# Designs tried in a protein design chat: VH-VL binders against Netrin-A (NetA). Part 9

Target 1, 267 residues: Netrin-A (NetA), of Drosophila melanogaster (Fruit fly) (q24567r46to312)
Amino acid sequence: EPRACIPDFVNAAYDAPVVASSTCGSSGAQRYCEYQDHERSCHTCDMTDPLRSFPARSLTDLNNSNNVTCWRSEPVTGSGDNVTLTLSLGKKFELTYVILQLCPHAPRPDSMVIYKSTDHGLSWQPFQFFSSQCRRLFGRPARQSTGRHNEHEARCSDVTRPLVSRIAFSTLEGRPSSRDLDSSPVLQDWVTATDIRVVFHRLQRPDPQALLSLEAGGATDLASGKYSVPLANGPAGNNIEANLGGDVATSGSGLHYAISDFSVGGR

## First folded at step 21 (VH-VL; from G6 with light chain S30K N32K)

Design AB2
Fold by ESMFold2, last read:
Structure AB2 (fold): chain C 267 residues (1-267), chain A 121 residues (1-121), chain B 107 residues (1-107)
Amino acid sequence: as target 1 above (267 residues)
Amino acid sequence: EVQLVQSGAEVKKPGESLKISCKGSGYRFTTYWIGWVRQMPGKGLEWMGMIYPGDSETRYSPSFQGQVTISADKSISTAYLQWSSLKASDTAMYFCARLDTYNWGQGFDYWGQGTLVTVSS
Amino acid sequence: EIVMTQSPATLSVSPGERATLSCRASQSVKSKLAWFQQKPGQAPRLLIYGASTRATGIPARFSGSGSGTEFTLTISSLQPEDFAVYYCQQYSSYPRTFGQGTKVDIK
């Protein structure tokens, strides 16, 4: 008997509390930079000015194509803790997807982890890894076959290929017992969560031509472990290298994480 | 400004019931665990349990399971600690505290001022 | 249940000197350890979480270290307001447990 359509699906993240570990302009005015069409453009964020604020609540509000709202992290400077987003769903949901929509012209993440909790944030387990370097950074193959033995395990995907503005994780895709979820306690536990935490590890480097106006201090920041470096076997499209300009000292490339929507499909 | 305000001191007799309160303000009350901590006179701190007010999930220390009831009324942003029958050994200072689960540290970052409960004849 | 043991019970230290407080867990708590300060008649105050991360507003003279079963809180130059009782707490395993406290007195 045919099943009814998706009316039991909701965006469980809509209007849910979200906390970011870092928000641009939270400690006073800061500069952030966008990289578009081989050019860099920099702007000011300031949480005291509504026209220049990029708070975490923008991640779970209603967006439309004519009024995109963004959360932006502080610029990534090569030191300090990883940037995180933590979303409280308020109750247990059975999740089908987690999607992060990048802001227009946003620098792209290279490496990140989605964690889930089933105990309101007291403990966390990996849900999905993303990286151009899955094996090196997370000890996991980039493509892992699934069977009964590993259908409840987090996998790693290369988010840099293809070049997309959305980072998407389907919780049940490619998991053999998903067709009979009602009879699989293992997958029922796998899709159940009360909270989602996204941890950003690395940004992709911007296009080299867009970096030509960057001073030496900003290029030094890009050499840090917070930015991907192309490998001989690296992902396609990751063609940006650090530009160290010698004896000129400056701060920051202005690169940051910028997300317009944090969506979680569930019931 | 995050604040936890507890109900006032209590003087009770053995066998009486008691319910003390902890009101949270300045944050989203329903998405932070609220813990209760006992300090007997001249003694250290003991974690009694905690509640997630959003869905009323509770966790009790085994030594306090069945000895007290932890509850919350999320409509007034208030958590409660309750005894059905007090004993003289319940004489102590009782603190509520907010657990921050939005970082990896899980620290009790804000505390109530404490409620002194004295149980004597 | 993980037993947390603090030593010494009382530590007498002159102002301006360094104090080192120890906390031992009966089994590994990894880095899931917090330190609290409690002054007489007051609620505890969070100093350190994650074994080594200072809470917001905590002076730099407070530092935490250790992992597994052995932890220390160091106060690098004691101030008059630092004379208090200090508690460690593990949150690795249910139930959360405190140590019995170390009282830091003026010498």
Scores: ipSAE 0.652, ipTM 0.846, lowest interface PAE 1.9, mean pLDDT 84
Fold by OpenDDE, look of step 21:
Structure AB2 (fold): chain C 267 residues (1-267), chain A 121 residues (1-121), chain B 107 residues (1-107)
Amino acid sequence: as target 1 above (267 residues)
Amino acid sequence: EVQLVQSGAEVKKPGESLKISCKGSGYRFTTYWIGWVRQMPGKGLEWMGMIYPGDSETRYSPSFQGQVTISADKSISTAYLQWSSLKASDTAMYFCARLDTYNWGQGFDYWGQGTLVTVSS
Amino acid sequence: EIVMTQSPATLSVSPGERATLSCRASQSVKSKLAWFQQKPGQAPRLLIYGASTRATGIPARFSGSGSGTEFTLTISSLQPEDFAVYYCQQYSSYPRTFGQGTKVDIK
């Protein structure tokens, strides 16, 4: 009997090309800030300086716990476009998980969408939604019952509960046909991808109390606790008008997206 | 800098075979679609097809299906367009172009300079 | 296939004037429309994608609008270097198809 060589599960993202729509220091020296124990520490990024650069290649390089490498976006401004990471796998994989490891002391995403392509980026479909406000932002419930009739649809989950340094999407979790994937063409198609795109829409604001201790700046903008970036031209883009309050306070915060590892399990 | 450099002008007779090339540089050649576009003399643009060099997935326009072959050699970052038997009606400018799939645009963002193919008896 | 029809065939405008070019699709292409500029003896240049997004390095005087079946390219103030042929392209379905082009010439 031809033993169907079940291909081994691998990290399909390892050394795979990643394109970032934004990289800190790409247009010159930029200020970014980290937050630890109610303290803000700000630094300068510059892509011309290897010691101050945070390139997208850091996302799929070899992980070393002793030498954490990070990609960092440009500082997020209220008028800025959504930040996007696109990973090209080079071939079709059946995906089991997508994981984003946040950089230490980096601001946390509040809302993001993972898209997949099955045709090398010619078309995209939502793969997973993340938000503290799933219904408001994406028109999706935070907890949807998954049956055989909808196990090929993207769900929405809250990344803010619990507070995690890792955002994980298990593609098969909670899907009824996951126990027998080989017998479910629908679920196989669902987990199959050539490319993954992460679109960051909103950051969690740091604790207002922590920020107030550092800058006597206008307390009013910190009340919303969340930075919303308008949904750019994505297939699922509800034009959420980010009522970003006053423009002035956001330029100095140095808020940005920072990811240390982009991993994708697949066969 | 992203560049697409095409092979030089060709003068051929009907019935001859031809293979023209498009070499990409300044980007990861294997992760972008390369398209071919025909422009007959004094006419508009015609989409012929495209190839993904990473796995050689190819898509053709029905009008060009079976009339031409699109291929790629990823080892040298080169895409090809070839005819087994040229016709006088194949006289045209041929452009290769890179398809941007990373910015939602799916537009041909970089173009080769074109290859003029003249087929005459 | 989706047929793209551009109008007018030729548009004569004076420098500094607004130019408005139309592109119609035989069926809905949603926002999957691109605009290209081609000058004589040159390769086409991408101007707009996604119906309304300017490509990198494209001047602000170029703008795209529309959705579904009706699209417009606007040049707010025509510059001498803008005299060219303009093509729309749909990429909603296969085969991808171009309009026949609009020639913008000097009045």
Scores: ipSAE 0.874, ipTM 0.938, lowest interface PAE 0.5, mean pLDDT 89
Fold by OpenDDE, last read:
Structure AB2 (fold): chain C 267 residues (1-267), chain A 121 residues (1-121), chain B 107 residues (1-107)
Amino acid sequence: as target 1 above (267 residues)
Amino acid sequence: EVQLVQSGAEVKKPGESLKISCKGSGYRFTTYWIGWVRQMPGKGLEWMGMIYPGDSETRYSPSFQGQVTISADKSISTAYLQWSSLKASDTAMYFCARLDTYNWGQGFDYWGQGTLVTVSS
Amino acid sequence: EIVMTQSPATLSVSPGERATLSCRASQSVKSKLAWFQQKPGQAPRLLIYGASTRATGIPARFSGSGSGTEFTLTISSLQPEDFAVYYCQQYSSYPRTFGQGTKVDIK
């Protein structure tokens, strides 16, 4: 019986290039804050200082539990500056999972979208949605029944429950044809990618009690960062201008995205 | 620093073969598309095609399909444009350019200096 | 193929004045449009991508607008170094296509 060599699932992201749209300390020294046990600790990042740098290469380096390396975005304002991570796999993979390990004590994402490309970044399609408010933000139900007719569509899930240190997306989970992937060209195409893009839309707001100590520092007019993420293939629906009413109050909070590991299983 | 350096000017006769080069440096050559653009004397820009050096996926303009070959050697971070048989009408400046796909746009953000190809009897 | 048409062919403006360049697509390219500047004897330089996003290192006086089939490049105050040929390029479909160019010269 030909032992179907189940190809060893390799981390296709290992040593793969990652480009971040935002990196803490890229424009000079910046303040970022961590949150632990209702205490805020703030630090300074600076890309010119290796000890205070948080480059995107940290996402695909060798994971060492004893020496956690992190990528950190620039501090985000309350208006939800979209931050993007783009991973190039260099070739086509059939993806089985995408995992983002959060940095310790970092703010958690509330809403994000994973996109995939099959043509080395020339085109992008939604691969998975994450939000505590799937229907409100993305017009998608939080739990969609998956049948053979829609097993090639992106789903939406809540990343806020349970509180996990990692965001995991299983590409085949709950898809009927996953048991016989080799016999399903549609599902094979769905899980095939050359590149992955993660778009962070919103952070989880820290508990209001932790925010009370944030003195209203001056509203510097960070007006200009209208990153309209063109949702490529969605129906011509609403430019969700996430007019997240920018509560001006969060400009001094040092809130940012921080990821320690970006892993991708594939064959 | 990101750079694309092209091979020098070429003077050829009709019917001769030619291969010009574009060497990338200062970035991961295998993870960016390289495009070729023709500019005939006193004319505008024409997209010829592009290659992804990582797996050599290539896309051509229909106007250049079968007229030229685009290739890459990732081991030396070099893309190539070649003709099997040159025509006088191939006289032009040829540019290579890097395509940035890591943003939501697709901009040729870095360009080679160009290679002038002159084909005359 | 998508045909890109630029207008005017030549635009004569004085230093310090506003220059407005137009680019029309034969069909919708959404926001998949780039603008390039080319000076004599030089390679093109990327100015704008995604119809309105300035490339790195591009001065704020350059701005792009438009969507679908109509696009505009604006130079708010023309500098001496801005006298060049400008090209629009669509990347919505294959083949990628450029406009014929607009020459911006000194009045």
Scores: ipSAE 0.908, ipTM 0.962, lowest interface PAE 0.5, mean pLDDT 89

Design AB2
Fold by ESMFold2, fold request of step 24:
Structure AB2 (fold): chain C 267 residues (1-267), chain A 121 residues (1-121), chain B 107 residues (1-107)
Amino acid sequence: as target 1 above (267 residues)
Amino acid sequence: EVQLVQSGAEVKKPGESLKISCKGSGYRFTTYWIGWVRQMPGKGLEWMGMIYPGDSETRYSPSFQGQVTISADKSISTAYLQWSSLKASDTAMYFCARLDTYNWGQGFDYWGQGTLVTVSS
Amino acid sequence: EIVMTQSPATLSVSPGERATLSCRASQSVKSKLAWFQQKPGQAPRLLIYGASTRATGIPARFSGSGSGTEFTLTISSLQPEDFAVYYCQQYSSYPRTFGQGTKVDIK
């Protein structure tokens, strides 16, 4: 008696087009910085130089331990639009996960949203929120599961600890009907997408010792609203919102988003 | 450089078939909707419909559904607008345009030069 | 479907002066409105999307405002190359619809 053939889940993002709203070096040579072991290390990106370019195609290209490739945004200056990544899957897929792998020594995101589209980018709905301040930034409580009446709603994962090097979203975890997906039209629609858009809202600030090596312009950038960090001596989870200072629009801190892999499990 | 190049002007008689083309270059053709817009002589713009070349999903304005066929051949980066039986009222300028969905807007950011279709006895 | 009505039909303006064009929707389109410019014998050119966001490469003298059902395109200091027909388009509801156009002529 034959079984129904179910397609294997694959990395639907492999070799799929990704468009970034910002790429380091696209507006001329730029300086970006990494923070490691209490030190700052700064480098130059330039999209006209293949040895110093970090294009969006690196997100869905082949990677291995010998040839890690990265996309890097332009340095965050605190006054621009949010950085986005948009992945076009080409058709409808049923998704099981979305994973972003951070580049080695990259600054870590604090707050971001994953959106999905089912109509090739004509409309978008939230898929997953991440933040250390889910309520304040996204107007949602931090939750690990849904009830049966809201299985189709995006949750926010509260970051009570710094994110590791991998940001992962399991589309069905914590949803009551997930073990009986074939009988749930709600969850079948929930997991269906043609496109994924990631919107980065805030970075975590570097550790305190690394801050001592910032240039004056970089110190004012860290005071901007683009950074969320808990206070060492204050209540956990409080963020310092930056105010606009004197001279803005500098890249002194060199902080940026850097992602090596954008993976989407689907069929 | 993003470019949309349309086929040349056509002079036809009522009842004849016609297929006009729009070839895209300088960008990834399969991941942008291509729309078709009619402009009758001395009149404004009318959205006819659009196609997503990656999977050939189409959307038609109700006024044009069943009146024309929108299709694409992604292997040659070309979208098509087709009539099975032209009428004199089909005399118009026809534009193709690319829809940008990679920001939060939906602007037609690049346009073809237009194809003039004249249908007369 | 949503009817877009533009006013005035024709606007005569001297170079260097301000031009103000109106677009009304038959029901709310929120901020999902685009403006296009079309010169004789040419394809339309995107000016504004999202009611107020200038498209890439569009001069700062073009600005858009409004939400819901009432929208305005303003050209703050008209240049010789700005004499054209202007169209609004809503993309809030299917199908997308254009207004009938406003012709901006030299006075």
Scores: ipSAE 0.771, ipTM 0.892, lowest interface PAE 0.8, mean pLDDT 83
Fold by ESMFold2, fold request of step 24:
Structure AB2 (fold): chain C 267 residues (1-267), chain A 121 residues (1-121), chain B 107 residues (1-107)
Amino acid sequence: as target 1 above (267 residues)
Amino acid sequence: EVQLVQSGAEVKKPGESLKISCKGSGYRFTTYWIGWVRQMPGKGLEWMGMIYPGDSETRYSPSFQGQVTISADKSISTAYLQWSSLKASDTAMYFCARLDTYNWGQGFDYWGQGTLVTVSS
Amino acid sequence: EIVMTQSPATLSVSPGERATLSCRASQSVKSKLAWFQQKPGQAPRLLIYGASTRATGIPARFSGSGSGTEFTLTISSLQPEDFAVYYCQQYSSYPRTFGQGTKVDIK
C-alpha cells in the first residue's frame, strides 16, 4: 500500500537538554582516575574551572577525534546512588537507536538500564537492560529470543562480551514486525519516546592483567580504594583484594562514568 | 538562578475575563511542566492542572476542566491561566510552579510568588 | 480521586523539640508523595519528594517516611523558621491532591 513520505532520521539528541544526577567537580574539586596501559592516571575535575569541567552538555554537543568533550560522573563508591542521565527530546520521536560513546580510557559500564518516557517524564518504562549478570541484577535471561509475543519487551544484553568503546541499542533489531512497522501499532508504540533516561548501576572491574609483572609501576592508589585489584607482583595474580572498609569513604580508586556522546536516532 | 515571576494582583467583577501570567527564567523553559495551584482564602492548596510548554501538552484536574484555560508562549517563556467569565468563587491566590521530572520524584521545586485575584461587585 | 487526610490539624511545639506530622491516603499512592512548607504570605516550598527524599537545600532535620497509605514528616529539632503550615501531596493518580494542612505553632 502507498505510504506518506516519512522524514529522514536525525540525531534527536543533538542540542537537546541532558541532566546528569552526578557530575565530577560539581561540589568542589574532585579526583578521578583512568587506566592507561600499565598505569593508573589520576586527574582533577572542578566545575568552576572551564579547563577541568566535564558537564552534561558535552554529551550532545559536536565532537571530533581531535577535541573530544566528555561528561564525567563523580567517582563511584559502594554506598553511592546510581548515576543517571536524562535526555529530553522536546517532542515525540520514533526512535531507531540509542548510542553511548565512552570517553577515551574510560572504565566500561557493566550494568545499566535505558528507560523511555512518552509523557514528558511523568512515567517511565524499561527500554533495554545491559549486564554481565542479567538474571542476578535484573531478573532476566541474557539473549532472550524475540518473537511476535514479546517483541515489545525490553531485553537484557551482556555488555562485557563486546570490547568496543560504545554501547548501542537498536530499538527494532530482531523484532519480527519491524519489517512492516507502518502496520504494527505495537512496535510503533514501542519506538515512540519523548525522553530517554540511562541508569548506570555498576562499572566493570579493571583488568588486573593491565599491570605488568614485577616491573609494573606503583599500585599505592589501588590499595586504598573500596574496589581493589590484585598487585601485579603476586605469583597467583588472580585474587581480588578484600574491600578496605575504612577506605570506602575515600574515593581512592577514582572509577567513574565517562561518556563523550549520547546519540538518539529518530524522526 | 531559576525564577518564576507572576503578574500582579487583579480586582475584577463577576463575568469579566482574566489572564494571569507566569514567566520562567534561569532554566530551559520548554522542558519542564508548569503547574497551577489555587489557594482560596484561609484554605489549603488545590492542583488545577499543568502544561508542558515544549509542545503545549496540557493536563487538567477534573474540578477545573472547562473552567480555566492553561496555555504557554514558549517564545517568551511564559505560562498563562485564563478565565473567560469570572465568578466570585474564583477569589483566591494562584501560584505557578515548575515540576522537576529529571529525577524520580516529580516535585514542584520552584514556585512563583502568587497572584491574588479578587472578584467582587 | 485520592483524598489526603493530615493530622493533627494544629501541632504546638517548643523550639528545639521534635514534631511529627501524619498524612493518610484514601488508597495506596506507593511512595509518590511530596511534602511542602508554607509560611504566611509566601509560596509553598518543596521539602520532600518520593516520600523520603529531601529536596535540594532542605536541612537534614526534615525527614519523611512511609509508603502505601500512611506517611510521616518529622522535624527533629524545630527552628524558629519552621513554624508554618505543612501540606502533603500525592502524585500517584491524577488529579494530584493535597492534604488540608497541618499548622505547626509555637507552644
Scores: ipSAE 0.789, ipTM 0.899, lowest interface PAE 0.8, mean pLDDT 83
Fold by OpenDDE, last read:
Structure AB2 (fold): chain C 267 residues (1-267), chain A 121 residues (1-121), chain B 107 residues (1-107)
Amino acid sequence: as target 1 above (267 residues)
Amino acid sequence: EVQLVQSGAEVKKPGESLKISCKGSGYRFTTYWIGWVRQMPGKGLEWMGMIYPGDSETRYSPSFQGQVTISADKSISTAYLQWSSLKASDTAMYFCARLDTYNWGQGFDYWGQGTLVTVSS
Amino acid sequence: EIVMTQSPATLSVSPGERATLSCRASQSVKSKLAWFQQKPGQAPRLLIYGASTRATGIPARFSGSGSGTEFTLTISSLQPEDFAVYYCQQYSSYPRTFGQGTKVDIK
């Protein structure tokens, strides 16, 4: 019986290049804040100081539980600038999972989208949506029934429940043809990628109690900024208006995205 | 710093073969598309094709398909453009350029200095 | 192939004046358009990608606008170093195609 050499699932992301659209301290010293037990601790990042740098290479380096390395974005300003991580795998993989490990005490993403490319970044398609408000933000139900007719479509899930330090996307879970992937060209194509892009849209707001300690600096009315995130390859109409109702007060909050590990299972 | 350095100017006769090079440095060469662009004397830019050095996936313009060969040696971070038999009409400046696909766009963000190829009898 | 047509062929502008360059696509390219500057004897330089996003290090006086089939590059105040040939390029379909270029010269 030809032992289907189940190719050993490897972390295809290990030592793979990652490009971040934002990195803390890239334009000079910046203040970022961590949140633990309703306490805020703020620090300074600076790319010129190795001890205060949080480069994107930290995402795909060797993971050491005793020495956690993190990528950190610039502090998120009320201007809904999406933060993007792009991972190049260098070749085609059949992906089984995508995992983002959050940094300790880092703010949690509320909404993000994983995109994949099959042509080394020339084109992108949504691969998975994450949001506490799937319908509102992405026009997608949080729980979509998956059949053979739509098993090659991106789904939307809530990352806020349960509160986990990892954001995991299983590419095959809940897909009918996953039991016999080798017999499903459609599903094989779906899970095949050369590149992965993570787009962070918004953070979970810290508990208001944690924000009460933020001195009421002057409320400049940043209320009105409708940020339309152009979905690169979506039909013209799906302007995801990320209503980042980010209160101007967030500029001083030091809120940012922080990921310690970007792992991708594939064969 | 990201740099693309091309081979020097070439003077050839019709019917001769030629291979010009483009060496990338300051970035991961294997993870960026390298394009070739022709510019005939006093004319505009023409996209010839591109290669992904990581797996050598190559795309050609129909106008250049079969007329040239685009290749890469990832071990030395070098892309190549070659002709088996040059024509006088191949006289042009040839540029290599890096394609940035890591942003929302596909811009040739870094360019080589160009290689002038002159084909004359 | 998508044909890119630039206009005018030559634009004579005085230093400090606004320059407006047009690029038209024979078919919709959505926002998959780039602008390049080329000075004599030099390689092209990326100015704009995604129709409106300035490349790194590009001065704020350069701006791109448009979508679909009509695009514009604007130089708000022409500097002496801006006298060059400008090309638009679509990357919506293969083959990638450039406009024929607009020469911006001194009036």
Scores: ipSAE 0.901, ipTM 0.956, lowest interface PAE 0.5, mean pLDDT 89

